# Miniprotein binders against q8h113, part 17

Target 1, 357 residues: q8h113
Amino acid sequence: MVIYHRKVVFTYVRAKRFYHFLNIEMVTDFKSLLPVIDISPLLAKCDDFDMAEDAGVVEVVGKLDRACRDVGFFYVIGHGISDDLINKVKEMTHQFFELPYEEKLKIKITPTAGYRGYQRIGVNFTSGKQDMHEAIDCYREFKQGKHGDIGKVLEGPNQWPGNPQEYKDLMEKYIKLCTDLSRNILRGISLALGGSPYEFEGKMLRDPFWVMRIIGYPGVNQENVIGCGAHTDYGLLTLINQDDDKTALQVKNVDGDWIPAIPIPGSFICNIGDMLTILSNGVYQSTLHKVINNSPKYRVCVAFFYETNFEAEVEPLDIFKEKHPRKETSQVAKRVVYGQHLINKVLTTFANLVENS

## First folded at step 9 (miniprotein)

Design m53K
Fold by ESMFold2-Fast, scan of step 9:
Structure m53K (fold): chain B 357 residues (1-357), chain A 85 residues (1-85)
Amino acid sequence: as target 1 above (357 residues)
Amino acid sequence: SEKVTVEIESDDPFLLEWAVLYIKKLAERYGAEVEVTVKDGKVTVTVKGLSPKVAEKIAEMVKRLAEMLGLKVKIEIDGKEYPLS
C-alpha cells in the first residue's frame, strides 16, 4: 500500500527501477515466499541404508514435503555443486548467445539432428503464443535403436558450441552432477511421500532420461514481453540455474497468486513435473510458471529436467496409492508412456521448424 | 574494507528467516563474513570484508528484496545510511 502513496519525483533511472518492480506482478498481500531448503543433511546420508532414521534427514524430508504440497517450487542450497561451476555454466552460455547468428546456426536444431541444438528467438510457442527466447536443446544420448520407433525422433548426439571451446566438457560435467543431485533429492521426496528412499529407483525409473534447455532471453524495454508462457514441466524434477541479477521467473501458488522467484546466488530452483504428479498419486502437483522479460539486460537460464525411463508406462506407484488414496477427480492421474508424451510435445512445440526446413 | 549492516523488522518470522538466509547467501557469493544478531524484535545482519563496489551491490540487492517483500529495513554501508528511494 505504501508504494501507491509514494509521491517521489523520479529520475529516469528511478522511474525505470520502479516500473520493473511493478512488472514482476508485485502482490501487496504477499501470501508466501518460495521455501528455501538446505539439503546438505540429506546428501550426507543419502547413500546410507538407514538414512530414514537420521534426524537431519527427517528434518529435510519434512521441509521437502511441505514445499511440494504448498507450492511445488523451492530453492535448494547445500547441494554441493560449486558456485564456480554454476556461474561458469552461465558465463559460457552468455558468451555463446553473444555470437553472430551464423556461428550459432552451425548447431541449429533440425529434425535430422534429433531436435537437438540451437533454436532462434521466436521459434518456440507456448499455448499458441510466441516465446521471446533462444535456446540450446539437449537430451540424454542413446545408441541407435535403443528406444525403438518412438525414440527414433530424438536419435543422434547433442550439438555443442565449438565456441567457447570448453563448453561441451563443462556442460557434460554439469549434467552428470545435476543428474546425481536430482536422484538424491528424489530419495528425500520418496521418504516425504511415505515410501522407502528408493521408490523412484524402481525398474521403470532407474535408467532415467533427461532433457536440458539452455535458454537466453533478450533484453527488452517494453511491458509484458513473454519470455516463456505459462506451463508445467513434463518430468519428475527440474533444476533451474538462473542469472542472479534479474527476477523474471514467476510461480503460480495454490491461491492463484503469482510469486516471484527472486534469485538466490549459488542456489538451484527446484520444481516438480507432471510425471511426479502421476507417480505420487496426485499428492504433489506440477505448478504453472512463466517467464516475463522485464530487463534491458540479457538473461540466461539453464533448466535441467530429470525424467523417468524413456519407455516407462507412468502410473501411480502402488505404495503411494495405499498411503494417499485419491478423493479429488479434477486432477485424475492417467497412465502415460513417457517417451511418447515427450515426442508428442517436441513435435507440437517445433511444428514450424519442420515447415522452415 | 567496507561493511553492510541491515536491520530488518517484520511480524512474520518466515520472512525474517528468509531475508537473513538470502543475505547470508549474498555474503557467501562474495567471500564475505556475516554476523547475525537479534535484539528487541529486530534482526541485524552485518556483512564484512567488502570492496566499495561489492558493498553497494549488496545494499542495492537487499533494497530490492525489501521492496518486493514489503520488509521494513535500514541499510548502512560503514555506518552511513543507504537510501531506500
Scores: ipSAE 0.000, ipTM 0.427, lowest interface PAE 11.8, mean pLDDT 82

Design m57R
Fold by ESMFold2-Fast, scan of step 9:
Structure m57R (fold): chain B 357 residues (1-357), chain A 85 residues (1-85)
Amino acid sequence: as target 1 above (357 residues)
Amino acid sequence: SEKVTVEIESDDPFLLEWAVLYIKKLAERYGAEVEVTVKDGKVTVTVKGLSPEVAERIAEMVKRLAEMLGLKVKIEIDGKEYPLS
């Protein structure tokens, strides 16, 4: 194949074409490895009225459907976010976490700061066990009073480090790109579920909230230290930007085995959350995953969570109830109020700060 | 400049495809040229245009990948076998 007037990028699609050339048929069981999806054909057409009929989009949609049904985790490449930006985010994050605690505590989480900012190692718990990580927690900023009494708890601007000096501007640019990327991946997922591209851009979804956790996992000299206990994510879609040279994220497959999410340079790990499980009428399931600190090396991971509107009352979308009716013996979660669940989680995590106020 | 050559052998086409893509993305990160060939029933990935330090790093990362996946590989830097101790 000779390509003229086109950028040559190494992608999952190219890898699949290469194996076809070798007369090798790819088996998509996802039992030992997470699938890799090049979404560049989807992104090229995601704003076009005819995207559902485009052959490249149809192929990506098929891969998204398989990944979401079979494991709920996949790598995303061809996403259009520069490798320089992806790496710079991690580099600046390493620089921040290398600072003395006194410097990091200048942006510490407090009720007055809207529960935004730095949390020290051991503050977070999963299933009653202490997680060995530190983090910066960020949320979509909003005007005072926008989300009533429930949202009052999270009012105020995000707290950003003054060192590295460029961190705030870098992260704000990164968040915007992750927001746009998440929305566009969801257009593909909407098609995969048999809807229009825009089923996740309806009344309670088109002003999406977001959460971001910038996480540092300290190096350890022993095996099986829990960096983050087994959990599912609560939102629609998570984008994970992890260090390239440390394998710590593990994903539970359909057979109940833990699969390592080996970092692929320049990729995002993408996974579905509990709200997407509800909205899809149970067609796609959120998947248990965990982080094990097994290395003396310090690891950073930036997790961006794309959510519903803050005030959304989340229930299965009518179109997906019609296209994917549940069996009489099957059940899905009842209606969930997103903002209330987020606030309850925040207040539970930082209960000691509220009691000492 | 140096080159890293990885010969990959697997009966699992999904695993083989995944490993080749990983090496391609690794090469892309370092701005290196990559060639993939089939010879004598084996897949060979060659990464070119590397400094000695980057060649060693790529070889080490591929070695770790092979260990984690139980994948049979042969790694060479400029025609010299890289130990899979």
Scores: ipSAE 0.325, ipTM 0.770, lowest interface PAE 4.5, mean pLDDT 84

Design m57W
Fold by ESMFold2-Fast, scan of step 9:
Structure m57W (fold): chain B 357 residues (1-357), chain A 85 residues (1-85)
Amino acid sequence: as target 1 above (357 residues)
Amino acid sequence: SEKVTVEIESDDPFLLEWAVLYIKKLAERYGAEVEVTVKDGKVTVTVKGLSPEVAEWIAEMVKRLAEMLGLKVKIEIDGKEYPLS
């Protein structure tokens, strides 16, 4: 117990020292380093009707605004999710991926399973190149027929491993906490854009879809093996829970340089997705990122994607069009039907499964 | 003028690359020359053309970076070891 407490305190102190170093030593350049944001003042007030006037909230909102404008990636600390839970998720994920293929194939991804379940190493492609990873894909569960013809592709329950036995219950608890955290971070982002706290909780956003990819990267002897090719995320906000042992995630900054996302124990890495770029009228840009396999050690990464309502016709929110009119030099925000976009990506990724179904 | 020499030891090649780039960025602010060499499995970064005050500042920044990231480093100013404790 004392050892656990010391580990949690050490992780927090390390993250806090990193944040302090960036601010006081004239190293607050987000173009070369990812910012660290303690969101605990935001979380303390995020349900208060007067949160926009709170000094602590205003400070966090300013940091979120700068991070989203400068790079679109940041570390989140002070998020209230226990270090124990964050680590147990990774530990049980390691246990699953260490199983023989015959065990993992019991939950294999198929069209009949709603494209939910285990995919083998090398099945996923990004921009035409094979990704050296295996994964479990999960989606928010919904009743048959809820999302019309488009949603039929993803109908059915998530497939969870029976070993470790506790995995399903652990992951469902984790998903609920990530959903709540994502919603609360978006209240801060809404304020940062000059809206109310609730602009992302309107009619097309208040029944959010979610996607989760639980990813295992095999150890490699060769340098610079592609674990996941360069891409942007599709949704509103992504929370990344990655192994702390080796740096693998690289983020492309606004100047076109790749910067490493060095692990900070107990933190989430958070980034914005394509839907948030559209909703913000192009104020915040989704950022290209990639994963390079660089060590003989097996690594896991659990990525939670907070999305719009499935049927949402995503276009710039009126409030943000008014506060941030498009400039000729700004990226053009376009209309997207979120559910159709997601289904198109799923079917493209798993085209080989449709041919053999 | 003074020089700062930093030997860095890490099993994470991206962390090593990032640390080297960070030291280069610090040196550029002061117009200093930077030399990077690999010797005996360690990366050595040498920063030249510093005033005594700037040399101590850079050594202190590298010390703090190493503590924060858990890097094993040895820092020297003009061949004299800079205390890490």
Scores: ipSAE 0.000, ipTM 0.294, lowest interface PAE 13.5, mean pLDDT 81

Design m57Y
Fold by ESMFold2-Fast, scan of step 9:
Structure m57Y (fold): chain B 357 residues (1-357), chain A 85 residues (1-85)
Amino acid sequence: as target 1 above (357 residues)
Amino acid sequence: SEKVTVEIESDDPFLLEWAVLYIKKLAERYGAEVEVTVKDGKVTVTVKGLSPEVAEYIAEMVKRLAEMLGLKVKIEIDGKEYPLS
């Protein structure tokens, strides 16, 4: 019997339904391993008026709900972005970081460049400790004055490498696909929270900002070198495209143990951020994660962050306060101005950045 | 072309499904055919249509996965056992 990948994935889905049919509880505690979700049924129906009633959508929504409640991290497959594109992004990124330092500095981060561009190894700090990585930082481009005084600091175009020469066009295509994918995953998450598909496309969310960090982790000959210290992400969703042959990303589980986010070829890792925790009224928690450099191999990781509107004053959505009321003795969600927080983080991170003129 | 066979033993059906999915995704990247059988309480995944280099790569990646997850596996390339230590 010849089994192709699509048929094999379908067989896996049927096995899960069979256990449900028999009323056999399949143990899925996510304590040692992150869940894998095939979102292709969600994507097939995500623009349909009655998507909430589709059996395939309902199944994906149930998986999203469990993953977001129990872990806050999951793999996404069936996302429709080609393996060729996913791999080419990483291949061209390896080529850029392999260039001589002088070439990388041609797109260095400066205040004049809107804090967009190349960041040297060891400039970033997490919880007071130096992170052993280099990066290209990119942000959604916007017209002068669109985000008032708070956005002025980030005005201007992204800086892209001239070598590899196709890098800009590749990355711009990739960003558009990641933006659409993130929006569509959020439609499933909206349903999982008991809302309509469009709760994350309301007034504060319908013109989403995005941040992308293209990160290179140098190989090391020492154990436990911090590539990126423990943190949560600030936005709504993060999509992680990591190298397939090195396990370095670790996620803190509910028991406080660090579990490896083993790369699955062709997948994204998806995790929820602090803004989604607030908007969901605390139903879904952003999860601590870190990167440990434990290998002589150079590792690339491309992290796409889907955010609120830049000027959004983020607070719990009324529908989720109604469906998921908090205990009176529980912590109240803070109101946060997304753009102000982002600018403050950027200015703090690059306070000592000197432009060579 | 070469064939990789993986026999997997685990009391956790979630880990079994996860490992099978991993092998299928790895095989798909290289255009390989995948067969899954359950016999005598073991799950066997057979990957066919591989070059020798890809067969060794798949075997090595499965070995690493098994080490990380504490899974008991037996890996063969064209009927010859792939060392786990």
Scores: ipSAE 0.255, ipTM 0.743, lowest interface PAE 5.0, mean pLDDT 84

Design m60K
Fold by ESMFold2-Fast, scan of step 9:
Structure m60K (fold): chain B 357 residues (1-357), chain A 85 residues (1-85)
Amino acid sequence: as target 1 above (357 residues)
Amino acid sequence: SEKVTVEIESDDPFLLEWAVLYIKKLAERYGAEVEVTVKDGKVTVTVKGLSPEVAEKIAKMVKRLAEMLGLKVKIEIDGKEYPLS
């Protein structure tokens, strides 16, 4: 006889069955939900030298391991970032995207601006299909010449909206908090993989690059309009701050079913990127996800991408090759230069800007 | 101030716990008090201290959640049943 604890049941990733309820005839089938993880026990101990032995940390680490192995997407609560800040970021972003195009184009994305700034609706393509969104693209700022010829493409400061006036200061504060939160979640993931807390804080990982996309999805009066086509993220971890009143993000599970990422107020959605797949020796997989515009309401989503050092040569970490050796039939990418990969993605996405500049 | 009462019925304990957490997070966002009662196989979540506009918004969000998840729910605002169809 097996006894299931409520916390373990609550973090369960998939049901492979459909549930029917007679009183809701138009919606009779239920799909799986993404797991919810309260990371507050991890954060309370993440700077302690004995964190790996703490019972609360061990419990959170177990939940992270299951979520990362099963679906690669989960909600994070207990993260310590205030609801006021999380909501203010979205509110000010709504204000910016509500401005006339003339105002938004004052920070338009160009090659001379380091591919940083405002991108109009319909400029982005995923797998050859046009995405129905607008965005502000931002990257970690760095000194001219710091990342050689490869980094030259992204040199220069981020372009921030002047309206709302407080936007730049708010977003810089938010980025710092997301960077710290991502680092601390990775300490839990490091333990989950069987390493020390600090395996993702080695020489090529402890000066992390970051990317942020601030995305607006226009309201639609028809179903199944693609806001962002199916893709995986290329970094280590993504933190998603989405509007609370629209369900548009969908995540593909290993059975091929799309799971709705229903917004939980005050939470982040966290997902695994391609670089973490490589570093973990294929233990954790980056997961396909998409955005469907299915509401007349305008939707905002702020996606923060925590990355390796820009110049990092990303390959499986020795500790994780030892703990999780590859089977003969297992295939994992052997090596990627992160900065080159990022630049290739940027130049491919914005090829039209090079031709028209 | 208004109150929103949600009765939830489900044979899936994971789904039930998920829905209760969702409503608790909605209450937290709006600075509202939340009370959870379990009786006769049903869970009742009561959210208190709401403006009329916020009460309507919460009821609508819970209704949409129930539709998407196939949950059997009954929603009331200050004792008046909120229509599900």
Scores: ipSAE 0.062, ipTM 0.636, lowest interface PAE 6.8, mean pLDDT 83

Design m60Q
Fold by ESMFold2-Fast, scan of step 9:
Structure m60Q (fold): chain B 357 residues (1-357), chain A 85 residues (1-85)
Amino acid sequence: as target 1 above (357 residues)
Amino acid sequence: SEKVTVEIESDDPFLLEWAVLYIKKLAERYGAEVEVTVKDGKVTVTVKGLSPEVAEKIAQMVKRLAEMLGLKVKIEIDGKEYPLS
């Protein structure tokens, strides 16, 4: 585990040997291909008092555990969000990015807009290299003063374009569904870690923040144009809604090879973030991934990031320290304050937008 | 209406199952009927009830999948072989 902001490296030994005795590890190989998980049995029972004992839930939980331990990326199907909605989100996003530049700039990111809105191609850098994408950045809206001095940087409503006309209402509906889906997947992940369904709904987790990046990748006629450089996601869980006819997302496997995350129609790609790595006591690792612009076609991707409470001081949950103890020499984890880390990242990315007098 | 038939051959059973699932999801996306048969170590997936335009889209998407995964496939639209080269 590497926490880039704090420059801290943690080494954790995975408990794969135990799963060999259960024949779970021998059934599935995720080195060359990302697993596909139908979560419909989990969703059918996610609010039931006997959820943990349901045979269908137990099967999905086993698949989630396997995917999170071995690769940290998987496709989700059976999620209950209509194919029509998933595709309409991408279609309206294409319409927005096809607009004249002057129209897109009407919702441009500014400090006074809470760093919400349109980000131009080439503003983002990953590991010192310029990312070839444009985006709309959105954050959970909150009342003025709710998150103190740190949160004031992100105060204000999200900026939505007037064209396409129904985009705001569509995206707000989509965000609510992604929020509910993420919470329900985390109930399965909580069971997979050996907890109750609700370990990720405790004091510092039950008022979750969220981030959404609506990303456009311009078409290219040359190889190896970096759309987004190699990184891990910061939060708990990411849901990726990507164009079906373009393969650009690449995931680093356990052998260090990059494998393509080929789009499956109607699916989300789901991956775990750095905060979930910490909360799970290192059982689940966030995985490096990147985007290569490798097609003359314009590609859109809508990434929804489900996060902790804004003020959460993130450290391993006691139940998962008990269930999954680290080696004695590696058990000291520094606390990460989620909101501060998010604000630092935002201010670093948009440093040139700060007024200099 | 048209049908797309995909014959898949692979030594990797996990990859084979993954490819079949992918084609089933394509069929579902376009409201098409899907049949899967296994004969002589080959898997055949037949997608029915397609317009000519959708049949060509499915064939192209399956061709791209096969290229990316290194799968040996044969694709036919209404009994006519779809070119892979």
Scores: ipSAE 0.079, ipTM 0.651, lowest interface PAE 7.0, mean pLDDT 83

Design m60Y
Fold by ESMFold2-Fast, scan of step 9:
Structure m60Y (fold): chain B 357 residues (1-357), chain A 85 residues (1-85)
Amino acid sequence: as target 1 above (357 residues)
Amino acid sequence: SEKVTVEIESDDPFLLEWAVLYIKKLAERYGAEVEVTVKDGKVTVTVKGLSPEVAEKIAYMVKRLAEMLGLKVKIEIDGKEYPLS
């Protein structure tokens, strides 16, 4: 006899019903653990006209709202991307980073390559401190001149490893699935904010940009080695595909404490970025997070960043200003042109490549 | 083949549900069969069809999770208690 998730959920629901009867809400505290959200009910209905009224969607939307308000980070399961693909992406990435530097440098990141390609350990800095990681940086490809002088900085094709041979095709398939997943999660977030499913899909996501960082963290034999310094992400949503066997990602909670993002096999970790903070009128905040290398094991993390249209002029959406008005004394009336913001961040991150050849 | 049995005790339904989900996902990663039983704040998760090496890995990962979260657990591999100390 196979006893499913239903018995655990049933026990939890029974407790919740009892507390509701007593007019006491169950306390869900994300101060020490990140919430886990099964989005499969959302995905089953994400293209349906009655999506907002579906009981399963309503439940997922409530969980998304709480996670985004309380911590801005959550695990996603039930996302429909196969475990084989999730794991193969990490396996192929391990194989690439295990190669000699001479092989990895064949796709080295340079300004002339559009800041696309392999960066060695010590090239990346966060808040003036060297990050102990290596990476491959990728961006949505676009035709020359499409995004004017601003976009010229990122022109050119992504540089993909030739070894493993299947890596490019695997990653391009993975990116497409992450793009679709991110769009569908944003439909749930739009509902969570009190809008229709499609509030972001108008002017903001007609031609969405994406960024991907494929990151390798070398093994260390001492505590508290910084793999990636504390930062927020720039975009709308980030999907993180981490190795299962080491906890290294830490998320800053509302009290200022760092909580571990313990890897759950087959899940994505999802967090909100700066652009979503603006578009939501500050209802959802992008959260500081960092990576600490504290294990002798080599660790891989693949981070997919879902972004607005490159040319988007990002400011709070009218619907969310109406639904979630800020007090006049607490207004954050600042408009951001997404493409310029991205270019400024890229040039800041890779200042060492600009100032020294 | 080996089996890993994890008994989890907590007054926090959220922590119980989270820990059970974690163990189920870990088992799925290794193609293992999972059984879950629930009784008044105590949950038993049994993971079956494991090689000895995978059974040890799962037991170790559950031990580390319990330490990190301050959870009261009892772990057995094929009926033999897995040390927590």
Scores: ipSAE 0.376, ipTM 0.794, lowest interface PAE 3.8, mean pLDDT 84

Design m61F
Fold by ESMFold2-Fast, scan of step 9:
Structure m61F (fold): chain B 357 residues (1-357), chain A 85 residues (1-85)
Amino acid sequence: as target 1 above (357 residues)
Amino acid sequence: SEKVTVEIESDDPFLLEWAVLYIKKLAERYGAEVEVTVKDGKVTVTVKGLSPEVAEKIAEFVKRLAEMLGLKVKIEIDGKEYPLS
């Protein structure tokens, strides 16, 4: 659509100018707005051995460091994923959630499906409160036996709807691009922490797991309906592709204020997770965020979670313990087994699906 | 103290909601009082309790926010029109 594309282009240009103004002309520490980072200089050099010395990379790395220290959330532009693909993902997701309930149940989440598939509105709980959303949950596919006894719980293919017909191929292409983008952003974050570009591509990280939640939030005519309760993400990095015309995502800043993550068309919102807090030796903190359904319009959000290796024993990386030493009693000294933690979360969320015969 | 008044018009009702939310959050950061009214199909946001310097900053922020979101706005500081050029 020519008219739609023109609108998106104009909005992107205006957003870029506004955030340039905030960064340059306000001359103040504005923690009430999420920073916008154009990562195109990073991507142009991310495969070069000497990328750390490139002036454009150094500038992006400085912005990433500030964003991760100040809020732990930022917009990413210049990421190279087409506006067409970003928008088609949301359009096809709307089409799926508009289907009759019985059609959506054809890919219903079950233990035998590896806890992959559709969950209906109100199944998810955060801190004991019901979340008003429906979702498709999917995970990196792997061959039988790859992740031992623990991995058996998640074995099997992702379930994709037959309507829209192109959805599976579209989403698989999208996942591959999000995986590559996440890896490349982490090269910048590695440099920001004072390491090489490849600190997040070591033994525990070079075969990354991923989780994706495709989320639909029903329209509401009342205030303060909880779409998703306050939480931090578990992984390294999250990429959020949200609808352009609805503000629902809120992020808690370091001052304790909730700030809106107003959509910027063509951007991803990116945030850090708990595993990155551990690996960075506590330099970057994962940030509380929530979704409030405040609109009569149906809202979709596609959240891609880039994770450690499934079997990783996650602890602070030696290089970052050296660069950023902490006191002996620090919480970040604790170790987490990623795959076990993920499985425990899945089994807790879907406890009602376990047979007690 | 200074007062900033913003009249907002948009073809997109959700862009209006976003603009109001951003203005409220910025005003709250400066300890300002915010009133929102709807009259004659326009949304009016009034921010009170500002120093002259902060009033100017808020007006400039609103101007740039409106440009970014494609909103039609009129901005006044203590009843005097703030230029959009």
Scores: ipSAE 0.000, ipTM 0.389, lowest interface PAE 10.5, mean pLDDT 82

Design m61I
Fold by ESMFold2-Fast, scan of step 9:
Structure m61I (fold): chain B 357 residues (1-357), chain A 85 residues (1-85)
Amino acid sequence: as target 1 above (357 residues)
Amino acid sequence: SEKVTVEIESDDPFLLEWAVLYIKKLAERYGAEVEVTVKDGKVTVTVKGLSPEVAEKIAEIVKRLAEMLGLKVKIEIDGKEYPLS
């Protein structure tokens, strides 16, 4: 059951009866909990010529619009990726991070490896504070020279662990499914903004880059250990696959309070990034979020980032400037070159490694 | 096989539906049969086809969720009340 906007929308027939019985207008309150969206009607029609007129699609689009306007974070269910695969990804990731440090270092991140691979706890800083996590960083693979001089920094294959043995094949399958899912959610978001389904599949968007961070957060005996400091994501859309038994992700609501993103089994958490804020002409805002290590248990989170074309010069789309003109006093979103921004962030994070290249 | 029943009471319709959805997704993970009923203004979620170990695990997860959300629940495993303290 999902309660959204001024209308009641239910996946379950009995839930509809309950709210009709109460005779109330249903409005979501995102102050304490993130909305849940079943996107299965969208996915059923996402490749159909006339998807925009399908009643089920229209309903999902309305939910996406409100979630993106009001909070910028939501759960996705009905996404078609098997619960077995979602869990296997986390299980194998736990197995990798449980290995001795020497084994993990076999795929260590280096400049010569295109800044792809394992980074140990404490390498990342957010707003001057050390983040208490380890990770495997992966990027879309591409042929030498494809993204010019800027892209040279990230050239080369991803580094995958040899243990567990099946990890590479599992993760490559997972990445393909996350890429397809992200594209299809963006078709719904495009409709929500008043465009065609394909506004995010234009010339600078239809060859999307992707980033994936496979993150391990060590168990702690102290309160309020920062696993990842407060930030927004830079891309279009993020899919988060987090452990079900640890609540550590916190999202800043409209009132300035931090609310927990309690894991829902089999769901993704989905959030919008800074590039989508620009492309939407400021209609959808990227939301500050953080991770607090608050448990003696080890926590895994796999974050998939769906991005623009690497070389994209990101500015508000004309259709969304027309549909959603800014007030005269509103700040105009600045133009950003996505690939340059990504490379600058990578080089800043791993500045200590440049000397060894 | 065991069954878990969760009776939920809340003045917040959004919180009520969110909790019901969570329990349904949890049940689906374990391949369990689930039904939702509305009776006397209360919502009851029944999860069926569980081993005793899985029934206990679901009851504990729901208990912790209710504590975190400040939600009033009554949990039973095969008609026996599951302690909330």
Scores: ipSAE 0.249, ipTM 0.736, lowest interface PAE 4.8, mean pLDDT 84

